VH-VL binders against Uroporphyrinogen-III synthase (hemD). Designs and how they scored, part 10

Target 1, 246 residues: Uroporphyrinogen-III synthase (hemD), of Chlorobaculum parvum (q59335)
Amino acid sequence: MKTVLVTRPKHQAAPFVRELEQYGLSTVVFPTIEIRPVAGWNVPDLTKFAGIFFTSPNSVQFFLKHLLQTAPDELKNLQQTRVWAVGKTTGQDLEKHGVSIEPLPKIADAVNLMADIDPAEIKGQTFLFVRGSLSLGTIPELIAEFGGTCVELTVYENLPPSLEDTQRVKDMLAEGKLDCLSFTSPSTAKNFFEAIGSKELSDSVQIAAIGTTTSGALEKMGIKVDIIPEYFDGPSFAKAIAEALK

## First folded at step 23 (VH-VL)

Design y3 (from x1 with heavy chain D102E, light chain S26F)
Fold by ESMFold2, fold request of step 26:
Structure y3 (fold): chain C 246 residues (1-246), chain A 121 residues (1-121), chain B 108 residues (1-108)
Amino acid sequence: as target 1 above (246 residues)
Amino acid sequence: EVQLVESGGGLVQPGGSLRLSCAASGFTFSRAWMSWVRQAPGKGLEWVANIKQDGDYKYYVDSVKGRFTISRDNAKNSLYLQMNSLRAEDTAVYYCARDFLEWYIGYFDYWGQGTLVTVSS
Amino acid sequence: EIVLTQSPGTLSLSPGERATLSCRAFESVDDDYLAWYQQKPGQAPRLLIYYASYEATGIPDRFSGSGSGTDFTLTISRLEPEDFAVYYCQQYYESPRTFGQGTKVEIK
């Protein structure tokens, strides 16, 4: 039974894994970009803020998970604080926890959200922005422009694969337990080889690229691509891999 | 010249049903993923559903799951959207579009002229 | 869900001027899975740019795309009368695919 490495985040990989398994292939999921909770932060005293901004369902999920585990009494304070949410899903996730969100603008973006707030309510006030490490910084910039202070709390980040998971994949490569490495974007390929620390692969390992941009990135790295599907969608990619591996 | 021509729009009551059609020409229809994309009056664009070349994979935006069904007939070069249990918020111009996927998501390289669906009592 | 914000909302310019349109993403759109569309009044959208910077077939060379991650730009080097329209960006990195709210380019 042949084994395919999958380099997408686990939640994105699920339909592709299912496709490969339907063809009788085994899979190993090794996400080369994935979001993870940031360790070591504390829920601040939410009563110190004139308002709180969330711009992603991820920021809500990671913040509330930690709040409920470590400072559950602060949920009441969150429910009593002005809260803004960018995006329909972000607002709905907050409402599921009894958090009232401020009226959403007709077009939900940072500029329109701030346009509905009286500048006098921002000047001299302190706000909390719950964010990821790569989140857009427009809200802090606008708060500062209007004379307020924005405290930024990073609750999730993008990290490379763990050293333990990386070593497991290295061992599987050395032991001939991986028959195909599948890459679905230039980043998945680049991050994989950076994590492994070597571009040297056994000739028995087949390299699959979902399309021309991914194969181009691999070829620029000096890695020959063995499998490219006719159509660059997930189901067609799984089929091309299965046909090549028999 | 690629042409996509939608039809079947109109006025319906809430809870009603409507079937949209899209006639395709100027390209090999059976080699393309196809999508429906909608635009509410005075609003932006929202992807609704897509379907693989042979019809064996279909994906939907959450708000229409269980109510809308996308289908295609490659012999007739036609794309369809069966819309059931219609709501006022489904009011929009519906475009059919050729969908180019990378992975499970994509962009739209050709669009039809659109057909207006109005849901009101 | 990756929310896209476009700026400005309206850009009032004269023919021959350079237009610069911004699309910002609240989460990173990896590998430049971003497209740009033009929509003229009463018409369907038309693809201009895909993969952030690749020009669609038949698009005039005055249109160009750039950027990565959270910041993307559409540039029209010299506006023609037919370029006055609404422009949308769209990400196709993460499901569901989402569009920006649009930037209207209009005659000053």
Scores: ipSAE 0.494, ipTM 0.794, lowest interface PAE 2.1, mean pLDDT 89
Fold by OpenDDE, fold request of step 26:
Structure y3 (fold): chain C 246 residues (1-246), chain A 121 residues (1-121), chain B 108 residues (1-108)
Amino acid sequence: as target 1 above (246 residues)
Amino acid sequence: EVQLVESGGGLVQPGGSLRLSCAASGFTFSRAWMSWVRQAPGKGLEWVANIKQDGDYKYYVDSVKGRFTISRDNAKNSLYLQMNSLRAEDTAVYYCARDFLEWYIGYFDYWGQGTLVTVSS
Amino acid sequence: EIVLTQSPGTLSLSPGERATLSCRAFESVDDDYLAWYQQKPGQAPRLLIYYASYEATGIPDRFSGSGSGTDFTLTISRLEPEDFAVYYCQQYYESPRTFGQGTKVEIK
């Protein structure tokens, strides 16, 4: 049974993994950028905040997951607090948990969101901003500008692969357990080989690129590309890999 | 030269239906993913739906799920968008676009000139 | 969805000047799945950049894209009269694909 390395994030890799599996291929998912929960934070007393801001579905997911695990009683407080969401999906996800959100502006960005809030509601008030490590600081800046205080709570982060996961892939490569490495973007290819720390691969390993741009990037890196699908989509990519490994 | 020509737009009352068409030329239509993207008057752009070459995969933005249906006829080099239960917020110029996928999602390398859909009482 | 915010809302410049347009994401757009479009009044958008920094076919060299993660930039090195338009960024890292609200580049 042939094994394909998938360099997409786990949540995005799932459909592709299923496609590969339909062809009888095994998969190893190795995201070059991982979204991970931040450890060690505690759910604050939500009643102390005049409002709470969420700017991404991930912020909602990671926050609520941890809340339900460690402070389930705070859910009611969340449901009773004014909540602002940036993005329709973010808002929808909050509503799924019974959280009522404030009306969304037509343009659901931080600036417009703040513009819809009465400055009198901000001045002297404390807000919570649930964020990722790379989230923009526009909301807390604006809150401060209007005389409010914004507490920032980072609940998730985007990170490169762990040393452990990287070593696992290195070991698999060394042991000949990987038959194909699949790449879906130039940056994915770059990040992968940076993580691995070597461009030296066994001849038994086939390199698959989703398209010509990705292939070009790999070639520029000195990596020969063996597989490019007829169409630059997931299903076609899986098919191409399967045919090549047959 | 790649050409995409939309048609079927017009004025419709809330709850009404319209069917948009897009005629494609200048490329092998049957080899391309296709999308609909809309733009409300004076506003930005919003992806609406896309469809695989053979029609086996169709995806929609949440706000139109259950109301809109994307389809295609490769023999006629045509893309369609059946819009039912139309709402005021559906008012927009609807663009047919060739969807250049770089995974399951992509960018749009060619666009039609669009057709205006106005939903109003 | 990933919300993209473009700045400034309007950029007033003269022909020959350098234009710098910003696209910021509230969530990281990984793998550089970011595109830029130009839209002139009454016209459809035109693809300029894909993968954050790759120029589309037929696009003049004066257009360039850069950035990663949450910060992306479109640069027009020397504005031509035909470059005055609205510019949109678009992410295709996560479904649904989303666009920025646009930056209008107008003549000063």
Scores: ipSAE 0.690, ipTM 0.887, lowest interface PAE 0.9, mean pLDDT 93
Fold by ESMFold2, fold request of step 26:
Structure y3 (fold): chain C 246 residues (1-246), chain A 121 residues (1-121), chain B 108 residues (1-108)
Amino acid sequence: as target 1 above (246 residues)
Amino acid sequence: EVQLVESGGGLVQPGGSLRLSCAASGFTFSRAWMSWVRQAPGKGLEWVANIKQDGDYKYYVDSVKGRFTISRDNAKNSLYLQMNSLRAEDTAVYYCARDFLEWYIGYFDYWGQGTLVTVSS
Amino acid sequence: EIVLTQSPGTLSLSPGERATLSCRAFESVDDDYLAWYQQKPGQAPRLLIYYASYEATGIPDRFSGSGSGTDFTLTISRLEPEDFAVYYCQQYYESPRTFGQGTKVEIK
């Protein structure tokens, strides 16, 4: 059974993995970046905040997962607190848990959301911003500008692959257990080889690029591309890989 | 020369229905994913729906699920959007776009000129 | 869903000047799955840039894209009269695809 490395996050890779499995192929998912929960934080006393901001579905999901597991009584406090959500999905995820969100402006982004809040409601008040490690600082900057205090709670991180996972892929390459490396953008190719630390590959490993732009980037890196699909959608990419590995 | 020509827009009451059409030429229509993208007056862009080359996969933004149906007729090089239970927030210019997928998500490399749908009073 | 915010909302410049347009993401758009579009008044959008920095076919070389992660930039090195338009960024890293709210580039 031939094995294909997939460089996208597992949730994004799922339809592609299913397509490859239907062709009788195995997969290894090795994203060039991954999201992990932050350890060691506690749900704060939510009653101490004049309001709470969420800016992504990830911040909601990681915060609520931890809250429901470790401090489920605080859900009632969240439901009684003013909550702003940037993004339609972010707001919908909160509403699924009984959390009312403040009205969204016509253009729902952080700048417009903050512009719709009276600065007098911010001055002298303390707010909670539930965020990831790479989240934009727009909200805390505006709160500080208007004389408020913003407590930032980081609940997830964007990290490169673990050293353990990286070593597993290196070992699989050395042992001939990866038959194909698939790349879906110039950046996935660049980031993969930076993570592995070597461009040396066995001749038995086939390189698949989703399209001509990705193939061109690989060629500039000195990596010969073996597989490019006729059409650059996911199903066509899976088919081209399966045909080449038969 | 890729051309996408939308038609079927107009004024409709809330709760009403409307069917949009898009005539395609200058490329192999049956080999392309196709999308509808909308733009409310004076506002930004929102993807609405897309459809696979053979029509067997259709995807929608959550706000239109159950109300809108995307379809295609490859023999006629035509894309359609059946819009039911229309709401005021559906008021927009609707663009037919070639959905250039590089994976399962992509960008739009060719656009029609759009057709205005107004849902009012 | 990844929300994109563009700045400035309006950029007032003269022909021949350099325009710098910002697109910031509230969640990282990893591996540069970001596109830029131009929309002139009364016209459909036109694709300018994909993969954050690759120019679409037929786009003048004065347009360039850069950035990664949460910060992306569209640069127009020397504005031509035809470049006064609204510019949108769009991510295609996570479903659903989302657009920024636009930056209007207008004559000062």
Scores: ipSAE 0.539, ipTM 0.822, lowest interface PAE 2.4, mean pLDDT 89
Fold by OpenDDE, fold request of step 26:
Structure y3 (fold): chain C 246 residues (1-246), chain A 121 residues (1-121), chain B 108 residues (1-108)
Amino acid sequence: as target 1 above (246 residues)
Amino acid sequence: EVQLVESGGGLVQPGGSLRLSCAASGFTFSRAWMSWVRQAPGKGLEWVANIKQDGDYKYYVDSVKGRFTISRDNAKNSLYLQMNSLRAEDTAVYYCARDFLEWYIGYFDYWGQGTLVTVSS
Amino acid sequence: EIVLTQSPGTLSLSPGERATLSCRAFESVDDDYLAWYQQKPGQAPRLLIYYASYEATGIPDRFSGSGSGTDFTLTISRLEPEDFAVYYCQQYYESPRTFGQGTKVEIK
């Protein structure tokens, strides 16, 4: 059985992994940018906040996952608190947990973001902003501008691969356990080789690029590309890899 | 030269139906993913639906699921959007666009001039 | 969905000046899956940039894209009369694909 390295996050890679597996291929998922939960934070007393802001589905997922594991009794408090959500999916995910939401406008500038919030409700009040490590600070800034206090809670991070995972991939390469490295963007290619720290690969390893742009980036890096699909989509990419590894 | 020409737009009452068409030329239509993107008057752009080359995959924005159906006829180099149960918020210029995928989703490298759909009582 | 916010809403400049347009995401757009479009009144959008910094075919060199994560920028080094239009950013990192609300570049 041939093994393909997939350089997408697990949740993003899932459909592609399934397609590869349908061709009888084994997969190793190695995200060059991984979304990870932040460790060590405690669910605060949610009753102390006048409201809670969520700006991404990830913030909802990671927050609620940890809440349900460590402080399930706080869910009722969340359900009783005013909650604002940026993005339809963010709101929908909250509603799935019985949380009533007040959606924020898609135009999330200083003028429109708080348009539906009474300034009197912000002044002198404390809010919770559940965020990722790279989340924008627009909400805290606006809350402060209106005389409120915003407590920021980072619940997830976008990080490069861990040293452990990187070493695992390096070992697999050295041992000949990887037959194909698949790249879906110029950035994944760049980040992968930066993480690995070497562009030296065995001739037995095939390099797959989803399209000509990605291929061009790899070639520019001195990496020969062996596989490019006829069509630059997931299913076609999986097919091309499978055919090449026969 | 790549050309996309939309047709079928017009005035329709809420709850009504309309079928949009897009005629493609200047490229091998059967090799391209295709999308519909709409723009409400004076507003921004919103992706509506896309379809794979062979029609095996179809995706929709949530607000149109169950109401809109994307389809294609590769023999006729045509893309379609069947719109049922139309609402006022569906009022927009609807663009046919070639969907250039770099994964499962992508960007739009060519656009038609659009066709106006107005849903009003 | 990833919400994109563009700024400023309107940019008033003269021909020959440098234009800097911002596209910010509330969630990180990883792997540079971001595109820019130009739309003139009564016309279809035109692709300018993809993968955040790659120029589409036929696009003048005065257009350039940069940025990553939550902050992206479209730069027009020297505005030409034909560059006055509305510009949109679009992410294709996560479904559904989403657009910014647009920045209007108008003549001063």
Scores: ipSAE 0.697, ipTM 0.894, lowest interface PAE 0.9, mean pLDDT 93

Design y3 (from x1 with heavy chain D102E, light chain S26F)
Fold by ESMFold2, fold request of step 26:
Structure y3 (fold): chain C 246 residues (1-246), chain A 121 residues (1-121), chain B 108 residues (1-108)
Amino acid sequence: as target 1 above (246 residues)
Amino acid sequence: EVQLVESGGGLVQPGGSLRLSCAASGFTFSRAWMSWVRQAPGKGLEWVANIKQDGDYKYYVDSVKGRFTISRDNAKNSLYLQMNSLRAEDTAVYYCARDFLEWYIGYFDYWGQGTLVTVSS
Amino acid sequence: EIVLTQSPGTLSLSPGERATLSCRAFESVDDDYLAWYQQKPGQAPRLLIYYASYEATGIPDRFSGSGSGTDFTLTISRLEPEDFAVYYCQQYYESPRTFGQGTKVEIK
């Protein structure tokens, strides 16, 4: 059975993995970016905040998962607190848990969201901003500009692949257990080889690039590309890999 | 020269239905993913739906799932959007766009002129 | 869903000046899956940039894109009269794909 390395985050890789498996291929998902929960934080006393901001479905998911596991009674306090959400999906995820969202403009972003808040309601008040490690800091900046205080709570991180996962991929390469490495962008290719620390590959490993831009980046790195699909969508990429590995 | 020409917009009551059409020329229509993108009056852009070359994959923004159906007829070089259970928030100019997917998501390299859909009593 | 914020809302400049348009993302847009579009009044958008920095076919070389992660920039090195329009960024890293609210570049 031939095995294909997939370099996308797990949630984005799922349809591609299913396509490859339907062709009888095995997959190893090795994302160049991992989203992991942050350990060691406690759900704060939500009653001490004048309001709470969420800017991503990820911030909602990781916050609520930890809240429901460790302090489920605080959900009631969240439901009784003023909550703003940047993005329609973020707001909908909160509403599924009984959290009322302050009115949103149709095209919600931080500028529009903050424009509807009276600056006098911010001055002297303390807010909670639930974020990821790479989240945009516009909301804390605007709260500070209007004389408020913003407590930032990081609940997830974007990290390079773990040392354990990286070593596992290195071992699989050395043992001839990976038949194809698939790349979906120039950055994916660059990040992979930086993580592995070597461009030396067995001649038996096929290199698949989703399109000409990615292929060009690999060729610039001195890596010959073996597989490029006719169409650059995910289903066509899976098909091209499957056909080449038969 | 790539051309995309939308039609079928108009005034419709809430709960009503419309079918939008897009006539394509100047490229091999059957080799392209196609999308609908909308722009509410005086507002920004929102992707609505897309469809694979042979029609076997279709994707929708959550706000229209179950109400809108994208389809295509490659023999007629035509893209369609069947819009049911229309709401006031569906009021927009609807653009037909050639969707260049890299992976499962993409960008739009050619756009039509748009057709206005107004949902009002 | 990754929300994009563009700044400034309006950029008032004269022909020949350099324009710098910002697009910031509330979540990281990895692998540079960001596009830029130009929309003139009463017209459809047209693609300028993809992969954050690659120019679309037929786009003048005065347009360039840069940035990664949460910060992206469109630069017009010397504004021409035909460049006064609204500019949108769009991410295609995560579903659903989203657009910024636009930056209007207008004549001073």
Scores: ipSAE 0.435, ipTM 0.760, lowest interface PAE 2.5, mean pLDDT 88
Fold by OpenDDE, look of step 23:
Structure y3 (fold): chain C 246 residues (1-246), chain A 121 residues (1-121), chain B 108 residues (1-108)
Amino acid sequence: as target 1 above (246 residues)
Amino acid sequence: EVQLVESGGGLVQPGGSLRLSCAASGFTFSRAWMSWVRQAPGKGLEWVANIKQDGDYKYYVDSVKGRFTISRDNAKNSLYLQMNSLRAEDTAVYYCARDFLEWYIGYFDYWGQGTLVTVSS
Amino acid sequence: EIVLTQSPGTLSLSPGERATLSCRAFESVDDDYLAWYQQKPGQAPRLLIYYASYEATGIPDRFSGSGSGTDFTLTISRLEPEDFAVYYCQQYYESPRTFGQGTKVEIK
């Protein structure tokens, strides 16, 4: 059985993995950028906050996951706290957990969200901002501007591949366990080879690019592309890889 | 030259139905993913739905799931959007767009001029 | 969904000036899956940039895109009269695809 490396994030790779598996291919998912939970944080006493802000589905997911695991009794406190969400999906995800959210702003951004809050409600109050490592600081800044205090809680981060995962892929390459490397963007290609630290590949490894833009990027890197699908989509890409590896 | 021409827009009452059409030319329609994108008056853009070349995959924004159906007829180089249970918030110019994918989702490299759908009592 | 915020809301400039438009994401748009569009009044959007920095076919060299992660920029090096329009960023990293609210570039 042939093995294909998928360089998409795990949560985004699933559809493509399924497509590849339909052709009898094995897959190894190796995200070039990975969303990871931040370790070591404790759920704070949520009753101490005048309100809580969520600005992404990931913030909700990682926060609640950890909350349910480590402090499930705080869920009721969350449900009783004023909660603001940026984005419909973020709001919906919160509601799935019984969390009532404040009305979503007409324009889904932090500035407009804050504009809907009475400055008098912010002054002298403490808020919690549940965020990712790369989240914008607009909300904390605005809270501070209005005389409030914002506690920031980073619950997830975007990271390059771990050294462990990288080494695993290197080992697989060295052992001839990977038959195809698949790339779905110029950045995935770049990030992959940066992580691996080498552009030297066995001739037995096929390089697959989702489209001509990705292929062009690889070629500029000195990497020969072997597989490009007829149509630049997931299903077609899987088909092309499967045909090439027959 | 790539051309996309929408039709079927108009005034409809809440709860009503409307079917939009898009006629494509200037490219091999059967090789392209296609999307509908809408724009409420004076507002921004919102992706609505897309469909794979062979129609096997269809995706929708959550707000229209269960109400809208995207379809296509490759023999006629046509894209459709059946809209049922229309709401006031569905009022928008609806654009047909060629969906350039390098994955399951992508960007829109060509757009029609749009057709206006107004949902009002 | 990934929320994109564009700034400024309105940019008033004169022909010949440099325009810098910002698109910020509340969540990282990885793999540079970001596009920019131009929309003139009464017209459909037109693709300008894809993959954050790649110019679409037929787009003048004065348009350029840069950035990664949560911060993206569209630059118009020297504004032409025909460049006064609304500009939208769009991510296609995660479904559903989302657009920024737009930046209006108007003549001063």
Scores: ipSAE 0.517, ipTM 0.832, lowest interface PAE 1.3, mean pLDDT 93

